# VHH binders against Leucine-rich repeat-containing protein 39 (lrrc39): the designs that were tried, part 7

Target 1, 343 residues: Leucine-rich repeat-containing protein 39 (lrrc39), of Danio rerio (Zebrafish) (Brachydanio rerio) (f1r6i3)
Amino acid sequence: MTGVTVCCGTVNSIKALWETRIKKTKDDLKKEKEQKDRRAVGRLTGAWEDRIILAKLKEKIVTEEGRVILRIEKEEWKTLPPALVQLSQIQEWQLHRIGLQRIPRFISSFQSLIVLDLSRNSVTEIPKEIGKLTRLRELLLSYNRVSYVPEELGCCENLEKLELAMNRDLDELPTQLSNLKKLSHLDLSMNQFTTIPDCVVNLPSLEWLDMGSNILETLPDNIHRMEKLHTLWLPRNELEYLPDNISRMKSLDTLVLSKNKLRDIPPLMEGMSNLRFVNFRDNPLTYDVTLPDLNEDVEEEENDREMFGREFMNFYIQEARKRGSQNFTSVLNVMLEGVSETA

## First folded at step 5 (VHH; framework vhh_8h5u_2)

Design s59 (from g4 with S33A)
Fold by ESMFold2-Fast, scan of step 5:
Structure s59 (fold): chain B 343 residues (1-343), chain A 123 residues (1-123)
Amino acid sequence: as target 1 above (343 residues)
Amino acid sequence: EVQVVESGGGLVQPGGSLRLSCAASGFTFSRYAYAMAWYRQAPGNQHERVAIITSGGSTNYPDSVKGRFTISRDNAKNTGYLQMNSLKSEDTAVYYCAARYWGEGYRPEYDYWGQGTQVTVSS
């Protein structure tokens, strides 16, 4: 209510001013009511839509083996709604092949996340907020469009498994990834790596590495720093030689080098007693050697084991030695020097 | 129709410089992820990669040319380059541009090769 004051003037003039004030007050009240009604309708509509979205998301939550999982299958979700934050207790996101274009920055609210499966989407960026997920054990982002990895991923200290295969623009990793002290499984296949990153070589717990279908021309001389590496998959690269220090990888059981450009096998690899599975197929090795007659029944193994297996590797090394490899005397001297040390 | 075409080869004296160009058509550098590499082949020798540049701009060179060769690209012109400085007689070869891209369907090998351009370093 507005106060009315009587001023100097004619009676008709005062009456006209009073009528004008009443009309203006009525118009202002009508306009204020319209604005209030518009804001109220907007708030109600937004809250109502959030409730519907949240209800739909709750229907997609399952509990399996005590783990709370958000699973979306065969539906298109280009973005995730902010209302999802109300379900921050979720421990696993299974959101593969949903057309997802963006990992939301509010991912940091999901402190209980253990597994994040966003494979086969259209994600272009991993937000720095990923580093807040300190309980995360598995990050699956294969078949996306990620061009770089934020250094904050190094803060995910419980990460055990990282899959980034087929991210077409990905060619490097931040040095901070060496902080992932529990990382045992790393898939970087089908990307644009020209080298094995130094941060990968420095991962102390890495057991399984796939860097197949990249553009690797050499392996680093310090590759032996991966002391726990059991499996190394490097098919379909451009490797021309292997460093002698590969022979120092004492845990290495499986080594796949098929479809590279290798011309020789380091003679020191003959000492790799733990290496059970090695594949040299489709490499232009200098010497054409084949294993002698099979002692086994050949009906299952069609004698198509050229350039495969430790027996082939050892036989090739021995034949290269006989046929006058120029580097043979240097390698032999290193081996003899090692043997002469006190055991 | 995807094509790569090299240019800029020729005869230079030892210590000289050449700039090779690789023009791409049938795809757009800004639309498709790609890596571009330069390979060379001398008579009686196998192909060797002398430079590579990735979509993210990472480069790699073998010791034989490191510090002398520089690879670059211009996405707006859909063209890649190899700047060759301090050329030696051992650099005499046919130089090939190769493009590997992730368009529709991934390929593990370089999808597209040019016809080559001759570089001769001789007094």
Scores: ipSAE 0.202, ipTM 0.645, lowest interface PAE 4.9, mean pLDDT 82

Design s60 (from g4 with S33T)
Fold by ESMFold2-Fast, scan of step 5:
Structure s60 (fold): chain B 343 residues (1-343), chain A 123 residues (1-123)
Amino acid sequence: as target 1 above (343 residues)
Amino acid sequence: EVQVVESGGGLVQPGGSLRLSCAASGFTFSRYTYAMAWYRQAPGNQHERVAIITSGGSTNYPDSVKGRFTISRDNAKNTGYLQMNSLKSEDTAVYYCAARYWGEGYRPEYDYWGQGTQVTVSS
C-alpha cells in the first residue's frame, strides 16, 4: 500500500514500468494455459492408448487347465506396458522369443503369478521386485543375458524350478538362494561358474542339478550335503578329479561327467549302489579299460558301454587297484577337508 | 585367427614378484563371452589351474596361490594379467594362458591355449 519507490522518474516512467509488468503477467498466464491444455491432451491420448494396449493384451490371455496364461508368440515386445498391471490376476507368463529386454519393476503387482517363462529373450536384469512373487513356482530365464541374480529371489519361498541356462556372463549366485527350501530343479548350464556355489550345495530339497558347460575344475568336498540329489549333469567342464565324498551321495541315480579332464575314478564310488547311469566318456582316464564280455550282441552296444555305466565304473576301479596304482588324490582331499570347518 | 600369447615370464628370487600378460587376438573381450584362466605345469605334474576370471569379473584361485596371485583383465587392451607375489620355488613352472569362448548363440565351446611362458623361482 505504501511501498515507497521514491526513486523517482516521471509519472510517465512509472506508468511504463506498470504496463510492462501487466503485459508480462498476461504472457505468463497464456503460456501456462497452453501448457495445461497440452498436458490434458497428452493425458487423454495416453488413456486412449492404454485402452488399446489393454484390449490387445486381453486377446493374448488364454485359460488352459484352469490356469490364466498371458501368451505372446511371433511378435516383438522389447518392454511390457504398465497397462498390463490391470491384468494382475494372470498366473502364468509365456513370453518366449519376443525380444524382451527388461522385466518390469511392476511385476510385484502380479501376486497370483505361478510360472514366469521368459526364456530366449534379451533380459539383462532380474529386478529385486521378483522377491514379492511369493506364489511363484517356476522361473525360466534360460537363453537371456542375465549376469546377476538379486538376493531377493531367495524370498520366493515356493520356488520349485529355476532355469538360468545360457546366460553366458552368469558366474555366481547370492547366498540367500539357500532359503529356497522347495527348490528341486536347478539348471545353471552353459554359464561361467568356476565352482558349485555353497548356496546350491545347501539346498535341502534339490533333486536335479545341471551345471554342464561351465568352467568347474573341482567339486566341493561337502557335495554329499545334497542328500536328495538324484541327477547331476556336469558334462563339458574342466574336472580333473572327483572328491571322495561324492561316494556319500546315496540318492544319486544319474551322474554325467562326459567331456571333462578326469584322470581317475575314486575307488569309493564302487559302493554307489543307487547309481544307474554314469557317463565318463571323453575323459583321459589313466587306464584303457573295456568290459571283457565278448559276443555278437555286445558288439552293437559296445560303443554305448564304452566309459559308460556302473559296470564300467566298477570294472575300472577294480582294474586300477589290480595294477597297483597309488591314488594320492584321496589322501590330498582328506588333508584339504580337515582345515575349513571352524571358520 | 583366434590366438592367445603369454609374456612376462623369467627368473626371480624367492619372495619376489612377476606379472604375466596374456594378449588375445582374433576376438575381443568386450564383444564376446568368455573366461580367461592361467594354468601351470612343472616337470612330472599335470596342468594345474592357478587363476580364472569370468566375463562378469568373478575370480577363483586354488589354496596353493590364494592371497599371493591376482588375476585381472583390461578389455580396452584385450589383455589379461596374472600378478604373482611372494613367489616360492614350488611356483617354478611353465605358465599357460587359456581362453574359453562361447560363440554367438549356443555353439560348441572352444578352449584356446598359448604356447606358455617359463617362470623360474631360484636363488
Scores: ipSAE 0.051, ipTM 0.512, lowest interface PAE 7.1, mean pLDDT 81

Design s61 (from g4 with A35T)
Fold by ESMFold2-Fast, scan of step 5:
Structure s61 (fold): chain B 343 residues (1-343), chain A 123 residues (1-123)
Amino acid sequence: as target 1 above (343 residues)
Amino acid sequence: EVQVVESGGGLVQPGGSLRLSCAASGFTFSRYSYTMAWYRQAPGNQHERVAIITSGGSTNYPDSVKGRFTISRDNAKNTGYLQMNSLKSEDTAVYYCAARYWGEGYRPEYDYWGQGTQVTVSS
């Protein structure tokens, strides 16, 4: 009996399903049109918003001594809008303390950039697009949250100054940074470096290096490759000794080693005639030495010498050598006396 | 109050292994970057850093323990570990865990040290 049901019931059932499908198709088409209309209105709204944002950014552009500068002060900008690309002739970004979380990939469009100051923000990443900024001379990213430096930064061949102090998680640099042949100033202080990277030691033009407040236990034996380095700041590390080759750094005039774990001073440093400012304060040096008091009329003894200056360094080296020679002679005499008694 | 507590020390025969643990408390790890390091001190010797791990996971070891010791960390548990393999009599020392923090209002010159855990390698 399915034939009678197919002729009467199934025809009405099929017609009802067909009418339901036609209605659903019409409803779906209506919804699709409404979605397209909403997207079109959204695009129009976005274009007007971009125009307003661009106008606000144009108001922040100043020209000082022939340099086109984008300066943002006392405003929070967690991200920079893509509309900024229309102002690609800007030569300097002064965007410190704006709460910036990301350097945009479109930074590569700003090929006229000479100075990029993004210090005291919340930047976690330097995009590889930074390497397209071949005119860049200064990159200031101190007091951010950068944990990794891209190898493409080595393509910024005109870079003269790089500041990455206080990035907390930064512990290494890519070997390609040795390509920065004009880099004269490098600040890596207040990070987590356990060594001075080889790429830093191989920088041919480096004059000023700050690696204070890191976790350095030793300096590399090839430190003397930094032939032009005149200022080396290494306070608040864990240095236990200095390599003899530090004495070969003939350009070095300022050396700060305060608050380390140094127990001795290499005797060869006595020959460092260009070294004018050296600081050994707050190190557990083996020998307690005080500079001689030239005023015989001083009633009170000045016993606390600051462990500062080349005069202190040379006097310590001379006294340590003298005491070492006396100790060697004393040990030899005791050993010879002991051998004659126990042999 | 920031506290650092070591565990896992003991007596082992030469060639044996130990895992030391370092639990840190009293601060928020997500707010501050920090390193964890292991130092040791035997009588008559200055203390020596045997392992360090940065917040980024970079590690460093002196030649005396390189290839035998491995430092690791679990940021979710605020815990650092030192896996010590192929132990020698010369490894006998008190082992200390230290944590150093970088963050707003904190200077990296302030280390937080544990009380130490004894490791004795003896036949």
Scores: ipSAE 0.404, ipTM 0.755, lowest interface PAE 3.1, mean pLDDT 83

Design s62 (from g4 with S33N)
Fold by ESMFold2-Fast, scan of step 5:
Structure s62 (fold): chain B 343 residues (1-343), chain A 123 residues (1-123)
Amino acid sequence: as target 1 above (343 residues)
Amino acid sequence: EVQVVESGGGLVQPGGSLRLSCAASGFTFSRYNYAMAWYRQAPGNQHERVAIITSGGSTNYPDSVKGRFTISRDNAKNTGYLQMNSLKSEDTAVYYCAARYWGEGYRPEYDYWGQGTQVTVSS
């Protein structure tokens, strides 16, 4: 049904219909004028409220180490008033745990912003205006409700740190993020990523990446493009194998792969001499491998080195090669001496 | 108490279609903090993910089923679906539904796996 009734009644006289239309038009014009008058009063009331709120916000501004910081603690601020633009010299916003629901579009007026910390709020959207913040170095939005990242974030040329951990609807990134030439730290943990985005792999300066607690099934074959990556955290994903090209990541010193579905370790990883910390715990690796008795370093009672460390990794690779050969030989012998093919 | 239950499996001829359903009980998708995924395991083959849909609606499929399978979700009915078209003998497997929690206060116990439903593609 589209109206109040499928059919409407008819007016039986032209005069009555005309009078009704004239009255409605006059009533509509009167209501419009009253609306304008109410908006004028509301604007005046808003100006007074802005003055009060602005005064309160000025009290929250501190200067530390030459930085002008807006810091709000233990107070609820669901939105930020436009009057805040009068304080455009602010270089850092520390607004965590304040119940903030939105980043205002007037954020573009804060050309001096270097750090935007809005972690542990209720932010659902990053406005396109974020791209106007060319001096921004750190954007911290972990523990929010962000569902997508605008391509304009790629215009923040000085961005060095981006944290978006635990955003319930976040599952992709715009390709334009590869334009963040100075980005060295990226936290995308506890989201819904099914793959490491190509734009992340193409980040030329990335040193630290956390994508733990996502839904990664594979790592991209071109993962070695992250030439500067030193730390890769991938615990609690669904990884079934690692690409051979992971062995070409020359800078990698920390690799956490615990609680995945890995059944094997690429033999080429034996050559990863810079890898100091590697964790394979809680993976269904094909071979049950224990490190040989090292008479020199037996002090750890909890056997903390099981499926942990480069020594474990290298020994597993060697034993897997050895046991694979033994199993192949056993199968071959059973085939040769067991059931033979008949004509 | 809390569970995910698959239905809609069965026997179908090559080229046929099936629609699998995944009903969640004891928790709700309405908070938009669950990813829904379908996995399969065939006799003699490794377990693989065939479809996933995030709370934001993004979908992903492996090349083996891309273009043939479509995953969807109805948060109001607390149910996920897998529409399987142009079925091949290679699609014969037990299909499992999984719901994974990504909300604030996450705990491993919030991830749920179904018992599986058999799909057989045979003439």
Scores: ipSAE 0.035, ipTM 0.511, lowest interface PAE 7.5, mean pLDDT 81

Design s63 (from g4 with S30D)
Fold by ESMFold2-Fast, scan of step 5:
Structure s63 (fold): chain B 343 residues (1-343), chain A 123 residues (1-123)
Amino acid sequence: as target 1 above (343 residues)
Amino acid sequence: EVQVVESGGGLVQPGGSLRLSCAASGFTFDRYSYAMAWYRQAPGNQHERVAIITSGGSTNYPDSVKGRFTISRDNAKNTGYLQMNSLKSEDTAVYYCAARYWGEGYRPEYDYWGQGTQVTVSS
């Protein structure tokens, strides 16, 4: 490239770029025609190939307890062939560990689907067409590469179980997920959530939530809206405190908070009579309190092993009170004043 | 060798602004799922997380800095940033950058912490 006159150099450069663009456009049009010609030939031969693929897929269909299941094991299927739509009566896909890279957009044709198990694949996207599956009860996508959940998933009104554990780049959920009125089981563990989403807190039927191994620093003040939640797994987060309203979660019987940054336990948690298992291990709690080693007392063999953590919790709360925290004494007095009379 | 290095700290008057940078080396933001966070520590206090940005771009801030601090990342430059506006004396601390890994071998803890950069807000 020699000869730098600004005006003439610019004109010659523009002409060269224009000629390059024209050539590229002509080459692209030629490639499009070649692709169209190949597709036309492929359509003629594809009818026979589709028959063969369909026959192979039919061999993978099993009927168990009246449910029509497509089960693929120990085979690699990076994509699913369009011929599969001819088997739209299938009620369950069991397609874990097959190297699947995408959920096909033609999934909308499978109106009979009740269970979609695509766990341990390489799926990067949930297509908006998922929202057409109004009979779907279980969507299992743990151990994939999903970074975004489409709002149309909120249209799956019969969904009862959603598993999205270990999707690495997943950090939020669409607000429309709150439309899942039957959702009772949600696994969002091992992702990048910094908060429990408001749509999750507003799920009216949620009973089981795992958000362990995320990056949660706080729990929402409205956590008590999850009135049916009995199991909350939050290990390996960055939680520094628990909101007082956690004590209002009347259904909660299992609470796992190990490996967080908790410095204290809300005194009102002493009133959580349904809480059977609570785990505070590996937290920098302010007060050093110890219980007897219950394992030496054959605690490992007892059904009351879950009560060990609640005993620790109650003992910790009582010791914090004894050490003269004015705030703790005030909270306890408020709690006692708020206790309903015995009829 | 994988490391993160902070820069941009210094002395600033109340109401002033600073921009902290966190340069990553030994890994690339485009190839690995990394969340980036800024923590601060004043004498006698525990580490407090003041900002986080996930690989997907979601951000979170505690109430103490919300609306004043903005975290961002430039994946092409392998660099994260913390823009600090309307600084208060209470913001005086050593600021640390941390990168947390979610690759094929997922780790629940932050893999890499920087050495820290001092921010002093004083008249």
Scores: ipSAE 0.360, ipTM 0.733, lowest interface PAE 3.2, mean pLDDT 82

Design s64 (from g4 with A35S)
Fold by ESMFold2-Fast, scan of step 5:
Structure s64 (fold): chain B 343 residues (1-343), chain A 123 residues (1-123)
Amino acid sequence: as target 1 above (343 residues)
Amino acid sequence: EVQVVESGGGLVQPGGSLRLSCAASGFTFSRYSYSMAWYRQAPGNQHERVAIITSGGSTNYPDSVKGRFTISRDNAKNTGYLQMNSLKSEDTAVYYCAARYWGEGYRPEYDYWGQGTQVTVSS
């Protein structure tokens, strides 16, 4: 009997060892399966991620007034995913204030784009592929960090509106922008322009130009080539004088020159019959001129018309002419008297 | 304390050359954040801008000095330069360096002006 107890004890010890080995083998197989499943899940996750992104982007598409619009609001998108190319039928991107850092080079796939609004982002570069968007009518890139405009933007032959205001490093434009034969609206305000570029002066359809808050010291002598320009905004520059040829801008209705360094007004501007709104406020004009019909009971708001309007401009020109000729006559009389007395 | 200090002015004969330096202190120039300009003022005249260099490196000059003056900047040294060649008596003036900051709040006026350095061109 005692021999049977010893035999059963040995069998139980062997059985425990086998159970331990079986458990270890099962644990090893489980770990191997988990590693295999992790790799399989990784591949599947990538495909599902693309599908989820595309579904999310499709939810951002709206159709308004027959136009297919991609509108992203109140979300951060530093870059746009390549999956977006599957939605190449989009006609308008409304992607302002999303923290966008880059315009994707695959933008060239969006041949139906009419409006591209990327205002108030962190874009530093316009890719050359922008030139493939031949149907584009409006490019809105104000409040970004664009320092360079590619010459290929000149290939956007249907472009009517270009806004590049507040791009701190922007100081020039490529000559090829003169190819934009339909461009009527250009905003280059709050940049580092030291001159109005020749390509801008040569735009045949330009009607509205804002170059306020740049570093312009002079206007080009050929400014009159902008024959259709009706609105010119140049406040907060360093302009010391205006060229006489500004008087030849027959379409000019609105001219804003406030907060410059102008010492005089060209007398030929008196002939600018289409000029309705002109602002000379905060310029160091040589002559202090007050309009004669200001009543003592006039509201303080009417003093905002001081150095404003064609009436002020014409009156200043007339006064400057009177004071200039009086001073010249006085000097000439002294000189003539001096010569006659010394001879 | 932000300062812009000019140096290199002096007396030179007509046809001579001078190089003006503009050292900025109390702030760091970035190629993408500052423009720098040189202005001059002769007695009785207003300030005339004779050279400007933008953060992108574009330069501009009035016809009076074009081809004779060259502006440059070294952002690593926070220093700007005006190389003046073929000097004329008409170039006699006090020369001022101005630095413009393009911060979050755009300011139309130059933020920093130096005290000026005298350049006299006379035989």
Scores: ipSAE 0.304, ipTM 0.688, lowest interface PAE 3.6, mean pLDDT 82

